# Ledger of designs, part 2: VHH binders against FYVE, RhoGEF and PH domain-containing protein 5 (Fgd5)

Target 1, 194 residues: FYVE, RhoGEF and PH domain-containing protein 5 (Fgd5), of Mus musculus (Mouse) (q80uz0r647to840)
Amino acid sequence: RALVIAQELLSSEKAYVQMLQHLSLDFHGAVLRALENVEQEGREPLAQEELRQGLRELPAICDLHQGILESLEQRLGDCGEGQPQVADIFLAREQEFEHHAAHILQFDRYLGLLAESCLLSPRLATTVREFEQSSQGGGQSMKHRMLRVVQRLFQYQVLLTDYLNNLCPDSAEYDNTQSALTLISKVTDRANES

## First folded at step 17 (VHH; from e2 with F106L)

Design g2
Fold by ESMFold2, fold request of step 18:
Structure g2 (fold): chain B 194 residues (1-194), chain A 123 residues (1-123)
Amino acid sequence: as target 1 above (194 residues)
Amino acid sequence: QLQLVETGGGLVKPGGSLRLSCVVSGFTFSRYWMAWVRQAPGKELEWVSSISSGGSYTYYEDSVYGRFTISTDNAKNTLYLQMSSLKPEDTAVYYCARESVYERSLDEYFDHWGQGTQVTVSS
């Protein structure tokens, strides 16, 4: 039961890393190159510098999740293990999860900066439209895609809660999973919602 | 059985209002991000609005911002979309959807859907 949920955590983490790589390497790389060309042609506006700074959070988020994926693959690659041990993978990364929190707190601002920058740069607007057309299934906009980046922490709350409910309450993994949930909830809370 | 049931659609004149409801069963929806997604005739699905688990954060596609309000009632296990200042461009089938937790690919952003409710804005 717990092992099945841990395998779900692994498989969904693989999919999430693929999405982050697409955003970080293909989309945001193209956006940064478009912004670089503006700098070459003149002094960078303050709004575009703020957008550049905000986009730097995505590479850090990608690096965090590549590390989580590697650790999950190592822990769950042994099909003979009786009880999984994955909670400490999250406990070790408290500071890295701050990048998710920073992105959540600035999300509306980054979307506004991107939209404003697209009005000022036809090349950037073209880049965003091409990405939306190439990467979106129905109902998917760039705005919704950016929301998917931050939703992973909330997905962890669901996955780890289900995992916890299938562990022996006396086990060390149960205690570690409670601690991981506390860590993730602290990061996802805005004005103490949880 | 997991189920999402939309109601509240109908015919309305431009400038009018409608409130859509989605009653959820088979899961604790306050644990999940929920969304409204629409499909206009002959068009692809379009994300309209999302609300975070617990209800504290709401997000809207630019074309509906300021006119639509997403909300939840956890006691009733119900998701709402209050639509105002409706335009002919808002004509679509509106779906209640749950945002995916167990994604397997980049195009699986919603894992459960309702059957949809028709909204028609016409004079």
Scores: ipSAE 0.507, ipTM 0.764, lowest interface PAE 1.6, mean pLDDT 79
Fold by OpenDDE, look of step 17:
Structure g2 (fold): chain B 194 residues (1-194), chain A 123 residues (1-123)
Amino acid sequence: as target 1 above (194 residues)
Amino acid sequence: QLQLVETGGGLVKPGGSLRLSCVVSGFTFSRYWMAWVRQAPGKELEWVSSISSGGSYTYYEDSVYGRFTISTDNAKNTLYLQMSSLKPEDTAVYYCARESVYERSLDEYFDHWGQGTQVTVSS
């Protein structure tokens, strides 16, 4: 049953990475180009820089999860029907999850700045709207899509917990999975501590 | 056997307030994010607000930010949406939804929905 849960982890990671790639490559790029135009108009350069900084987390987060996905595919492909080893995939990337912490902590701030910037720049507003209406997004708002990045960590908590409950308590994977859960929890709880 | 039942909708004047409730059965909030979504006539489904499983994190779409408040009572297995300063643009059917944990496609944001409750804001 642990393998079944690991397969669910992989399946959901594939979908998630696809969404992230769309955010990181298409949305992020389009918004940055639009913001350059806003800056040329001389409006609120500091706010724009803060927005850019906030959005920089998206490519980093995308890279993180692309790595996770590749590792999951490799591990589960090699495992066949045996006991999977996936917990270390998360543990090895502890530092990279700080990008998620930053995203969570600054979520309302930089998305608020984005909203304000859209009021000031019809071009930016159009860019965001077109992205929201794109077939890849299913008609979901940008803010909601960005929220999915936050929610993915909570999904990990659920998935890894279910995974844990199907492991032998005396196994190394059990201990590692507990450690991975602790890692994820530290990231998700960080916003509450600030 | 999972069920979500929305209540609290109605007709209100602009500037008025409503409190929506969603009673959940068949599962608890401890593992799931919950959301309110709405659909106005002729428009697409719109995300309104989400709350984390522990209730520590709340998020709102820009149009309702500062006016709406999402909350939960875990003891009652109930999700709430307090709406204030209502506008005609808020007129829609409001749905309570559970956010999916096992999302396998980009279209699987929510895995369970209520029947919805009508909110009409009109002078």
Scores: ipSAE 0.857, ipTM 0.922, lowest interface PAE 0.6, mean pLDDT 91
Fold by OpenDDE, fold request of step 18:
Structure g2 (fold): chain B 194 residues (1-194), chain A 123 residues (1-123)
Amino acid sequence: as target 1 above (194 residues)
Amino acid sequence: QLQLVETGGGLVKPGGSLRLSCVVSGFTFSRYWMAWVRQAPGKELEWVSSISSGGSYTYYEDSVYGRFTISTDNAKNTLYLQMSSLKPEDTAVYYCARESVYERSLDEYFDHWGQGTQVTVSS
C-alpha cells in the first residue's frame, strides 16, 4: 500500500517537473531577455532588479525537483515489491527548499512587478502573453502556473501523510517520513510568518 | 460521491458587490486547496483565486486583485468569494473547483467542479 502511494508521488512529480521545466527554461529565459531591453531604456532599474531576483528562484527550484524526480525513479525502480525508501530524498535536500520559501514570500511582490513592467514594455507583455498561450501550459495563466510551484509543497504534505499512514510505525521509513513532513511544514510556515 | 454546489450569482450593476458560496460534500474540505475559476462567453476558462487548505494562503489573478476575497468556513464545508467593485469584464459563469493532489498530467489542475453560478455585471 505504501508502494502505491510512492508511485503516485513519482507520477505527480513527473508531471510537475515537466511544467516546472517549461517555466524555468522557456518563460524565465524569455522574460530575462525582454527585461534587458527595458533596463537599457532606463525604466525603473531597481524594480527590474527586484523582479529579476524573484524570478531567479525558478531555475533553483527546477534543479531541486529534477533531483527529486531522478531519485524517486531510481528508488522505486530498485524497490520491486519491497518497501520503498523515499523520505530521505527530501531530507537530503533541506537547504534547497529555501528557494521555495523565498518564492512563496515574494510571490505577490515580484509577480506584481512583472505585471507593472508589462504595462510599460510591449515586448515584455507580448513575451508573457505568448507563454500563456502556449500549449505546454494547459491553458493556465502564468500566475496560476507560478502558484503551482507554491502548491507542490502542500501536495507533498498530503502525499507524504498518505504514505506515512501506510507504513509500519516501528520502521525507520516511518520516522524519516515524519521528519520529511516536518521539513516541508517548516518551509511553508516560514514563508507565511514573514 | 463528491459534490460542489455554487450559489450567490446574479445580475448587478457596475460597482456592485456579490458574495458567492460553494458548499462541498463527499470529501474532507480542509484537506484540499480550493479555487474559483470563471468562463466568460467565447473565452477560455480562467483561474480567479485559490486558497490553501488551512486558509492561510490566498492568491488572486491580477484583474481581480484588491476587489475579490476568497475565504473558507471549514465547519460549514463552504468556500466563499466576496466580489466588490464589479466590472462588466467580470461577467462569467463562476465555478468552485478542488485543486488536485495526485495530478499526473498538466491538464489535471482541478479534479472536481461544480455546476457553476452565473454572474452578470451590466448597466
Scores: ipSAE 0.868, ipTM 0.930, lowest interface PAE 0.6, mean pLDDT 91
Fold by ESMFold2, fold request of step 18:
Structure g2 (fold): chain B 194 residues (1-194), chain A 123 residues (1-123)
Amino acid sequence: as target 1 above (194 residues)
Amino acid sequence: QLQLVETGGGLVKPGGSLRLSCVVSGFTFSRYWMAWVRQAPGKELEWVSSISSGGSYTYYEDSVYGRFTISTDNAKNTLYLQMSSLKPEDTAVYYCARESVYERSLDEYFDHWGQGTQVTVSS
């Protein structure tokens, strides 16, 4: 049962990385090009500079999750019937998770800055609309899609809790999974303490 | 059996207020992100608002920001949407939905839905 949940973690990580690649490689570049044009035309508004700084985190977030995906594929891709061992993949990246905590949890500020910047820049507004139209339709707004960046950390909490509940309590993987959940909970809870 | 049941819809005048409720059963409500999604007549589904598991973070579509408030009462397994300064453009069926956790395609962000409640904003 633990193996099934570990496979679900792998499968959902693949989907998440695909989403991040679309956002960080395509959208991020298009937005930065649109913002550069406004700087050449005059003084850059503070909101647009804050948006640029927030968007710089997307490539790092994508790199983090590509690393997680590669490790999950290595541990689970060819493995047959053995007990899964995936919790240390998250523990090995503790500093990376903690480094991005405040940005990840305050991503709604960057979404608001995007909306404000679109009001100030018709070129940026066109870029965002074109990006939305280039993806699959059906209930997906740009804002909700970018919100998925934040949601993944909370999804890990659900997935790893279910995983933990299906591990032998005396196993090293049980202990490691508890540690991974503590790490992720610390990251998701940090903004409430500020 | 997972159930999401919306109530509180109705007819209101522009500028009015309304509170939607969604009573949830069949899963641990506080472990999941929850959302409100709406569908205006003849239009596609539109995400309105989300609230994080545990209730600490709230997010809104731009057109409702500052007018709508999402909240939860975890003891009652109930999700709320307080709507203020209502406009005719807010007329829609409003759905309570749970944000997906497991592998999903890019166009399947919600894994469970209520049956919806009608909100009509007109004179």
Scores: ipSAE 0.524, ipTM 0.777, lowest interface PAE 1.7, mean pLDDT 80
Fold by ESMFold2, fold request of step 18:
Structure g2 (fold): chain B 194 residues (1-194), chain A 123 residues (1-123)
Amino acid sequence: as target 1 above (194 residues)
Amino acid sequence: QLQLVETGGGLVKPGGSLRLSCVVSGFTFSRYWMAWVRQAPGKELEWVSSISSGGSYTYYEDSVYGRFTISTDNAKNTLYLQMSSLKPEDTAVYYCARESVYERSLDEYFDHWGQGTQVTVSS
């Protein structure tokens, strides 16, 4: 049962990485280039500088999850009839999860800054509109798509809790999974205090 | 087995208020992000609002911000949407939805839905 839940973690991680790549490489890159055009025109309002800083979190989040996906593929591709071992994948990456906390704390402000920047840059406004209308952007709100970046840590809490409940309590994997849940909860709790 | 049941829709005049409720069963309500999604006549589904697991974070689509409030009552396993200053543009079927945890593709944002409740804002 634990193996089934670990495979669900892998499958959902694949989908999440695809979403991050879409945001990080296609949309986020186009937005940064549009912001550079505003900078070239001889001004760099504080709001646009803050937006650039916040947008740099997306590439770091993408890198984190690409690494998690690669590790999950290797561990579960080699898993036989034995109990899976995936919890250490998360334990090894504690500092990288800080990028999620920063995004959670500033998410609503960054969306406001993006809206303000669209008023000042027709190129940026066109970029956002084109992304919302694209087949990969689907018919879903840009705001809700960006929110999915934040939601993954909360999804891990659900998945890893279900995983834990299907492990032998005496196993090292049980202990490691408890530690991974504690790590993820620490990150989400830090954001919760805002 | 898993159920989401919306109530509280109806006909309301512009400027009026309405409170939607969604009673859930078959899962631990507080472990999941929950959302309200609406579909206006002839239009695509539109995300309205989300609330995080545990209730600490709320998010709104820009056109409803400041007018709508999402909340939960964990003791009653109930999600709410308090709608105020209603406009004709808010006319839609409103769905209670659970945000996906086991998504397998970019297009799977919600994994469980209610039947929907009609909200009509008209003079």
Scores: ipSAE 0.519, ipTM 0.772, lowest interface PAE 1.8, mean pLDDT 80

Design g2
Fold by OpenDDE, fold request of step 18:
Structure g2 (fold): chain B 194 residues (1-194), chain A 123 residues (1-123)
Amino acid sequence: as target 1 above (194 residues)
Amino acid sequence: QLQLVETGGGLVKPGGSLRLSCVVSGFTFSRYWMAWVRQAPGKELEWVSSISSGGSYTYYEDSVYGRFTISTDNAKNTLYLQMSSLKPEDTAVYYCARESVYERSLDEYFDHWGQGTQVTVSS
């Protein structure tokens, strides 16, 4: 049933947003504060700027998914036992998914810069360690959590495909879901071409 | 009915190489990301590497970056981890894991595991 898949989409989005908020609010903020001291000292200014630019995508991605979550909650709340409308939630946010493309493209670069910066700044190293230790998920490193941001798009591909397979082919939602899948695929394909 | 079986572990000298294999049954790689994780004595489980369902995306933890290579053979339904320039710090039980599609909580990231294979790096 399509509704069941939509509910799984919502439940997984809740979990994902929780993780993402931790990255965006706690990790991002703490790292930027630590980097301010490094920048003030004039240490590797170009590398630090590149790192900050990479990290800047996290709040944007968090905002995107918070919006998706809110919309999913609203749509499924209004739907009851009927056919939900969820595909347009993704279609309406096509431009915002460009932040994911940027994240994927610069993933190894800016995380590599972060690792290097930690070698040079004990404060930054401590900040990253504290973040990893505060995580509720056992065995999940910072880099692994960053990877989950990448992986969420691929989860959408699977979830929306499962959703599609349970829709009436003659429905508007079916067509919109196909369009949403195309949208997600374009983002992942772009990242792969780099 | 889902099964993951790791092989290829063993004792190796520092600087040596090993190739781990994970044969999966009950599902196909086309739908799932796959990962290698490891647990050293007295340490927590550690993520090592992940590969996308199509094999186009690969990622590594910092300590193994440039030394380990993750790959899949769809025809054999097998996941691989090529390890080179092995260090004593790489000593651990290595597990093949499937990444969940329907993750409802943070602790459900991996939904299936193998029994693991022991890798020991010692002079």
Scores: ipSAE 0.875, ipTM 0.934, lowest interface PAE 0.6, mean pLDDT 92

## First folded at step 19 (VHH; from h1 with E103M)

Design i1
Fold by OpenDDE, look of step 20:
Formats: C-alpha cells, structure tokens, sequence
Structure i1 (fold): chain B 194 residues (1-194), chain A 123 residues (1-123)
C-alpha cells in the first residue's frame, strides 16, 4: 500500500514538473525579455528589479522538483515490490525548499508588480496573456498557475501523510517521513508567519 | 459520491453584494484547497479565488482583489464567497471546485465541481 502511494507521488510529481517547466522555461524567459524592453524605456527600474528577483525563484524551484522527480523515479524503479525509500529525497533538499518560502512570502507582491507592469507595457501584457491562453496551462490565469507552486507543498503534506499511514511505525522510513512532513510544515509556517 | 452544491446566486445591482455558499460532502473538507471559479457568457472558465486547508492562505485573481472574500467553515463543510462592489463584468456562473492533490496532468487544477450558481449584475 505504501508503494502504491509512492507511485501516486511520482505520478503527481511528473505532472507538476511539466507545469513548472512551462513556468520556468517558457513564461519566465518571455517575461524577462519583455521586462528588458520596459527597462530600456526607463520605467520604474526598482519595481522591475523587485519583480525580476521574485521571478528568479521559479528556475530554482524548477531545479528542485526536477531533482525530486529524478530521485523518485530512481528509487521506485529500484525497489521493485519492496518497501520504497522516498522520504530522504525531501530531507536531503531542506535548504532548497527555502525558495518555496520566498515564493510564498512575496507572492502577492511580485505578482502585483507584474500586473502593474502589464498596465505600463503592452508587450508584457501580451506576453502574459498569450501564456495564459496557451493550451499547456489549461487556460488558467498566470496567478493561479503561480499559486500551484504554493499548493504543491500542501499536496506533499497530504501525499506524505497518506504514505506515512501505510508504513510500519517501527521502520526508519516512518521516522524519516515524519521528518519530511515536519520539514514541509516548517516551510509553510515560516511563510505564513511573515 | 463527492458532492459540491452552490447557493446564493441571484440578480443584483452594480455596487451590490452577494454571498455564495458551497456545501461539500463525500470527502474530508479540511484536507483540500478549495476554489471558486466562474464562467461568463462566451468566455472561458476563470479562476476567482482559492483558500488553503484550514483557511490560513487566501488568494484572489486581480479583478476581484479587495472586493471578494473567500472563507470556510469546516464545522459546516461549507465554502463561502462574499462578493461586494459587484460589477456587470462579474456576471457569470460561479462554481465551487476542489483543488487537485493527486495531479494527473499538468492542466488538472480541479478534480471536482459543483453545478454552479448564476450571478447577474445588472442595472
């Protein structure tokens, strides 16, 4: 049963990483190019820099989850029908999850800046609109897509809890999974307290 | 046997207020992010607002920010959307939706929907 849940974790991670790659590779790049044009026009350089800094979390978060995905694929591929080992995948990446904290903390700020910048730059507005209308995103708004990055931590809480409930309480994986849940909770709590 | 049932829609004048409710059943309400989405005539489905499990995190699309408030009552298994300063462009069918946890595809944001409630803002 634990293996089945781990497989669900893997499946959801694959889907999430695909979505995240579009944000990090396609949208991020396009927006940065559009912002360069705005900066060349001398418009609100400080606000634009703040927006750029906020958006920088996307590639870092994408790298994090690509690593998680690769590790999950390897671990689940190697375990056969035995007990999977997946909790340490999260524990080994504790520092990288700080990018999520930053994303959550500055979410409304940098997306607000993006919205304001779109009002000032038709090019940027078009870039954002075209991405929102892309079939890859299912027609969801940019803000909702960005929110999915926030939501992923909560999805881990659910998935890992279900995973935990199907592990032997006396196993090392059980303890590690509890630690992983604590790690994720600390990230979300930190973001909420600020 | 999951069910979401929206209520509270109706006709209102511009500047008016409405409170939508969504009663959920068939799942543990407190485990999931919940959302309101809307679809206006001739337009695509639009995300309006989301709320985290427990209600600690709330998010809104830009067009409704400051006017709409999403909330939950876990004891009643009910999701709410308080709408104020309503505009004609808010006219749409509003749906209550559960955010997906077990994402199966990159575009799977929601896994369950209600039937929707009509909101009409008109002079």
Amino acid sequence: as target 1 above (194 residues)
Amino acid sequence: QLQLVETGGGLVKPGGSLRLSCVVSGFTFSRYWMAWVRQAPGKELEWVSSISSGGSYTYYEDSVYGRFTISTDNAKNTLYLQMSSLKPEDTAVYYCARESVYMRSEDEYFDHWGQGTQVTVSS
Scores: ipSAE 0.895, ipTM 0.947, lowest interface PAE 0.5, mean pLDDT 92
Fold by ESMFold2, look of step 19:
Structure i1 (fold): chain B 194 residues (1-194), chain A 123 residues (1-123)
Amino acid sequence: as target 1 above (194 residues)
Amino acid sequence: QLQLVETGGGLVKPGGSLRLSCVVSGFTFSRYWMAWVRQAPGKELEWVSSISSGGSYTYYEDSVYGRFTISTDNAKNTLYLQMSSLKPEDTAVYYCARESVYMRSEDEYFDHWGQGTQVTVSS
């Protein structure tokens, strides 16, 4: 039962990484290209530099989850017939989860900066609209798609709680899973209180 | 058995207000992000608003920001959407939805839906 939930964690991580790659490489890249063109023209508003700095969290979050996915694939591909061992994958990356805290704290501000920058730069506005229009799938807004970045830590809370409830309480994996949940909760709590 | 049931739709004049309710059962409501999604006639589904598990974070599509308020009552397992300053373009079927946790693809944004409730804004 624990193994089934670990496989669900893996499959959902694959889907999440695919979403992050599209967002980080395509959307973030398009915005950066538009900002470079403004900079090349010799005019760079202060708000655009702040936006550039904030958007750097997306590539860092993407890198984090690519590493988590690779580790999950290795761990679950190499598991014997016993209880799965995946919780330490999260514990090993404690410092990297700070990129999520930064993203949660700044989400509305960065979207506001993007909107304001688009009002001041028709070229940036056109670039963002072209990216949004190239997206497939009915009814999905780019804002909701970016919000999915925030949601992953909360999804981990659900997945890892279900996983924990199916582990032997005397196992090291049980203790490690509790520690992973504590790590994730610290990140979400810090963002809420800031 | 998991159920989401919307109520509170109706016919309202422009500038009016409505409150939508969604009563849920079959899962621990406070552990999941919940959302409102709408579909206008002949249009695709459109995300309207989301609320985080526990209710600490709320988010809105730009066209409804400042006019709509999402909230929860965890004791009653009920999701709300308070709509004010309604416009004809808000006319749609409004759905209560649970944000996905067990995703199998990047296209799976919601894993459970209600039946929808009609909101019509007309003279």
Scores: ipSAE 0.604, ipTM 0.817, lowest interface PAE 1.4, mean pLDDT 81

## First folded at step 20 (VHH; from i1 with Y57H D107Y)

Design j3
Fold by ESMFold2, look of step 21:
Structure j3 (fold): chain B 194 residues (1-194), chain A 123 residues (1-123)
Amino acid sequence: as target 1 above (194 residues)
Amino acid sequence: QLQLVETGGGLVKPGGSLRLSCVVSGFTFSRYWMAWVRQAPGKELEWVSSISSGGSHTYYEDSVYGRFTISTDNAKNTLYLQMSSLKPEDTAVYYCARESVYMRSEYEYFDHWGQGTQVTVSS
């Protein structure tokens, strides 16, 4: 049913936010500290400056998803009453989803910059390796973890499609969910064009 | 019933090539990101490659970039890994996996796995 799928959306959003918090709050800070130690001399390689600027997107993505999570928790804490209503949570955040599109469009550049910066900074390389090992388990490289940031938009397409297929077609929530899918697809379509 | 079945493993000399296949059933293949993950003897699981749900984008761990190619055939519900310039370090069990959508923790990156196929690279 629709409520079950909405609960899965909530549960997966919680897991995603935990991952984002580790990347945007802990990893981002550790990278900046490692870059500071290399640049004591007041000179910064162009690749490292560009990497720092590109990582600014992660905090904004984290803020977006923390807001989505909080809204989902509030809406679905009122269980057992009528149809769930979660689609407008996404509709209200159209501009914020541009954060994901911007990151997607530069994702391979950011990965290249990180790799290049690790060659220039043994401290950064150690920091990245240590962060990778903190998430030990099947297939959790730093590259794959950063790729997961992007994957959430495609996960929403799956989740919201399943949700839509379990809503009453003449309900307001059905119409809103169609609109939310259109919003998400618009963002992912621009990313795929790159 | 959801199933992922890998084939195509075997013994190959260094510098050789293999093509792994993963036939998928029980879900709409084209809607999910898919991946290859490997485990060498006595080592942790290692992500190898991912392909986006539309097949438009492919991603590789640095150690296999330029040597491995991930691809899909949606008509056959099949994921492929073309492996070339194989090295002894590529020896592992290779798993087909679906990137998670319905996660219960931040550490659950894959929600369904195949049984794996052995790849052995030796002289």
Scores: ipSAE 0.605, ipTM 0.809, lowest interface PAE 1.4, mean pLDDT 81
Fold by OpenDDE, look of step 21:
Structure j3 (fold): chain B 194 residues (1-194), chain A 123 residues (1-123)
Amino acid sequence: as target 1 above (194 residues)
Amino acid sequence: QLQLVETGGGLVKPGGSLRLSCVVSGFTFSRYWMAWVRQAPGKELEWVSSISSGGSHTYYEDSVYGRFTISTDNAKNTLYLQMSSLKPEDTAVYYCARESVYMRSEYEYFDHWGQGTQVTVSS
């Protein structure tokens, strides 16, 4: 049933947003504070700026998915046992997914810069280590946690495909879901062009 | 029924090489991100490498970058980890894992994994 898949989508989005909030609010903030100290030391200013720019995508991505979550909650709460409408949630946010594209394209670069910066700044290294050791991430490395942001678009491909396969082909939601899948694929394909 | 079966582990000297394999069954292999994870004695589970569906994206933990290579053969439903320049600190049980799609919590990175294969690097 399509509704069951939609509920799984909602459940996974809740979990993902929780994880993403820790990255955006806790990790991002802590790293920026640490980088301010590195800058004061006059070390690798251009590299630091590039790192900051890369990390700026996290709050935007967090906002995107918070919005998706809220919309999913609203739509699934309203539909009861009827046909859910969720595909347009993604279609309405096409421009916002550009942040994901940027994140994917810059992933290796800014994480490399982060690693290098940690070698130069014990304070930054400690900040990253403390975040990794915190219970907020289940003990996974920072790199793997950040990778989850990349992976989420691919997860949507699976989730929306499963959703599609349980919809009536003659329904408007079927067509919209196909459009949503196309949108997600475009974003992921852009990432492959680099 | 979902199943992941790791093979290829063993004892090697420092600087040596091993190739791990993971045969997957019970799901469409090419739809999911796959990963290798490892657990050393007395330590927590550690992510080693991930590969995207289709194999276009590969990512590595910093400690194994340049030494390990993750790959897939979709026709054989098999995930691989080529390990080179092995170090004693690489000693661990290595697990093949499927990256979670239907996450039940923010800490659920993997939803299925195998029994693991022992890799021991020692002089």
Scores: ipSAE 0.879, ipTM 0.937, lowest interface PAE 0.5, mean pLDDT 92

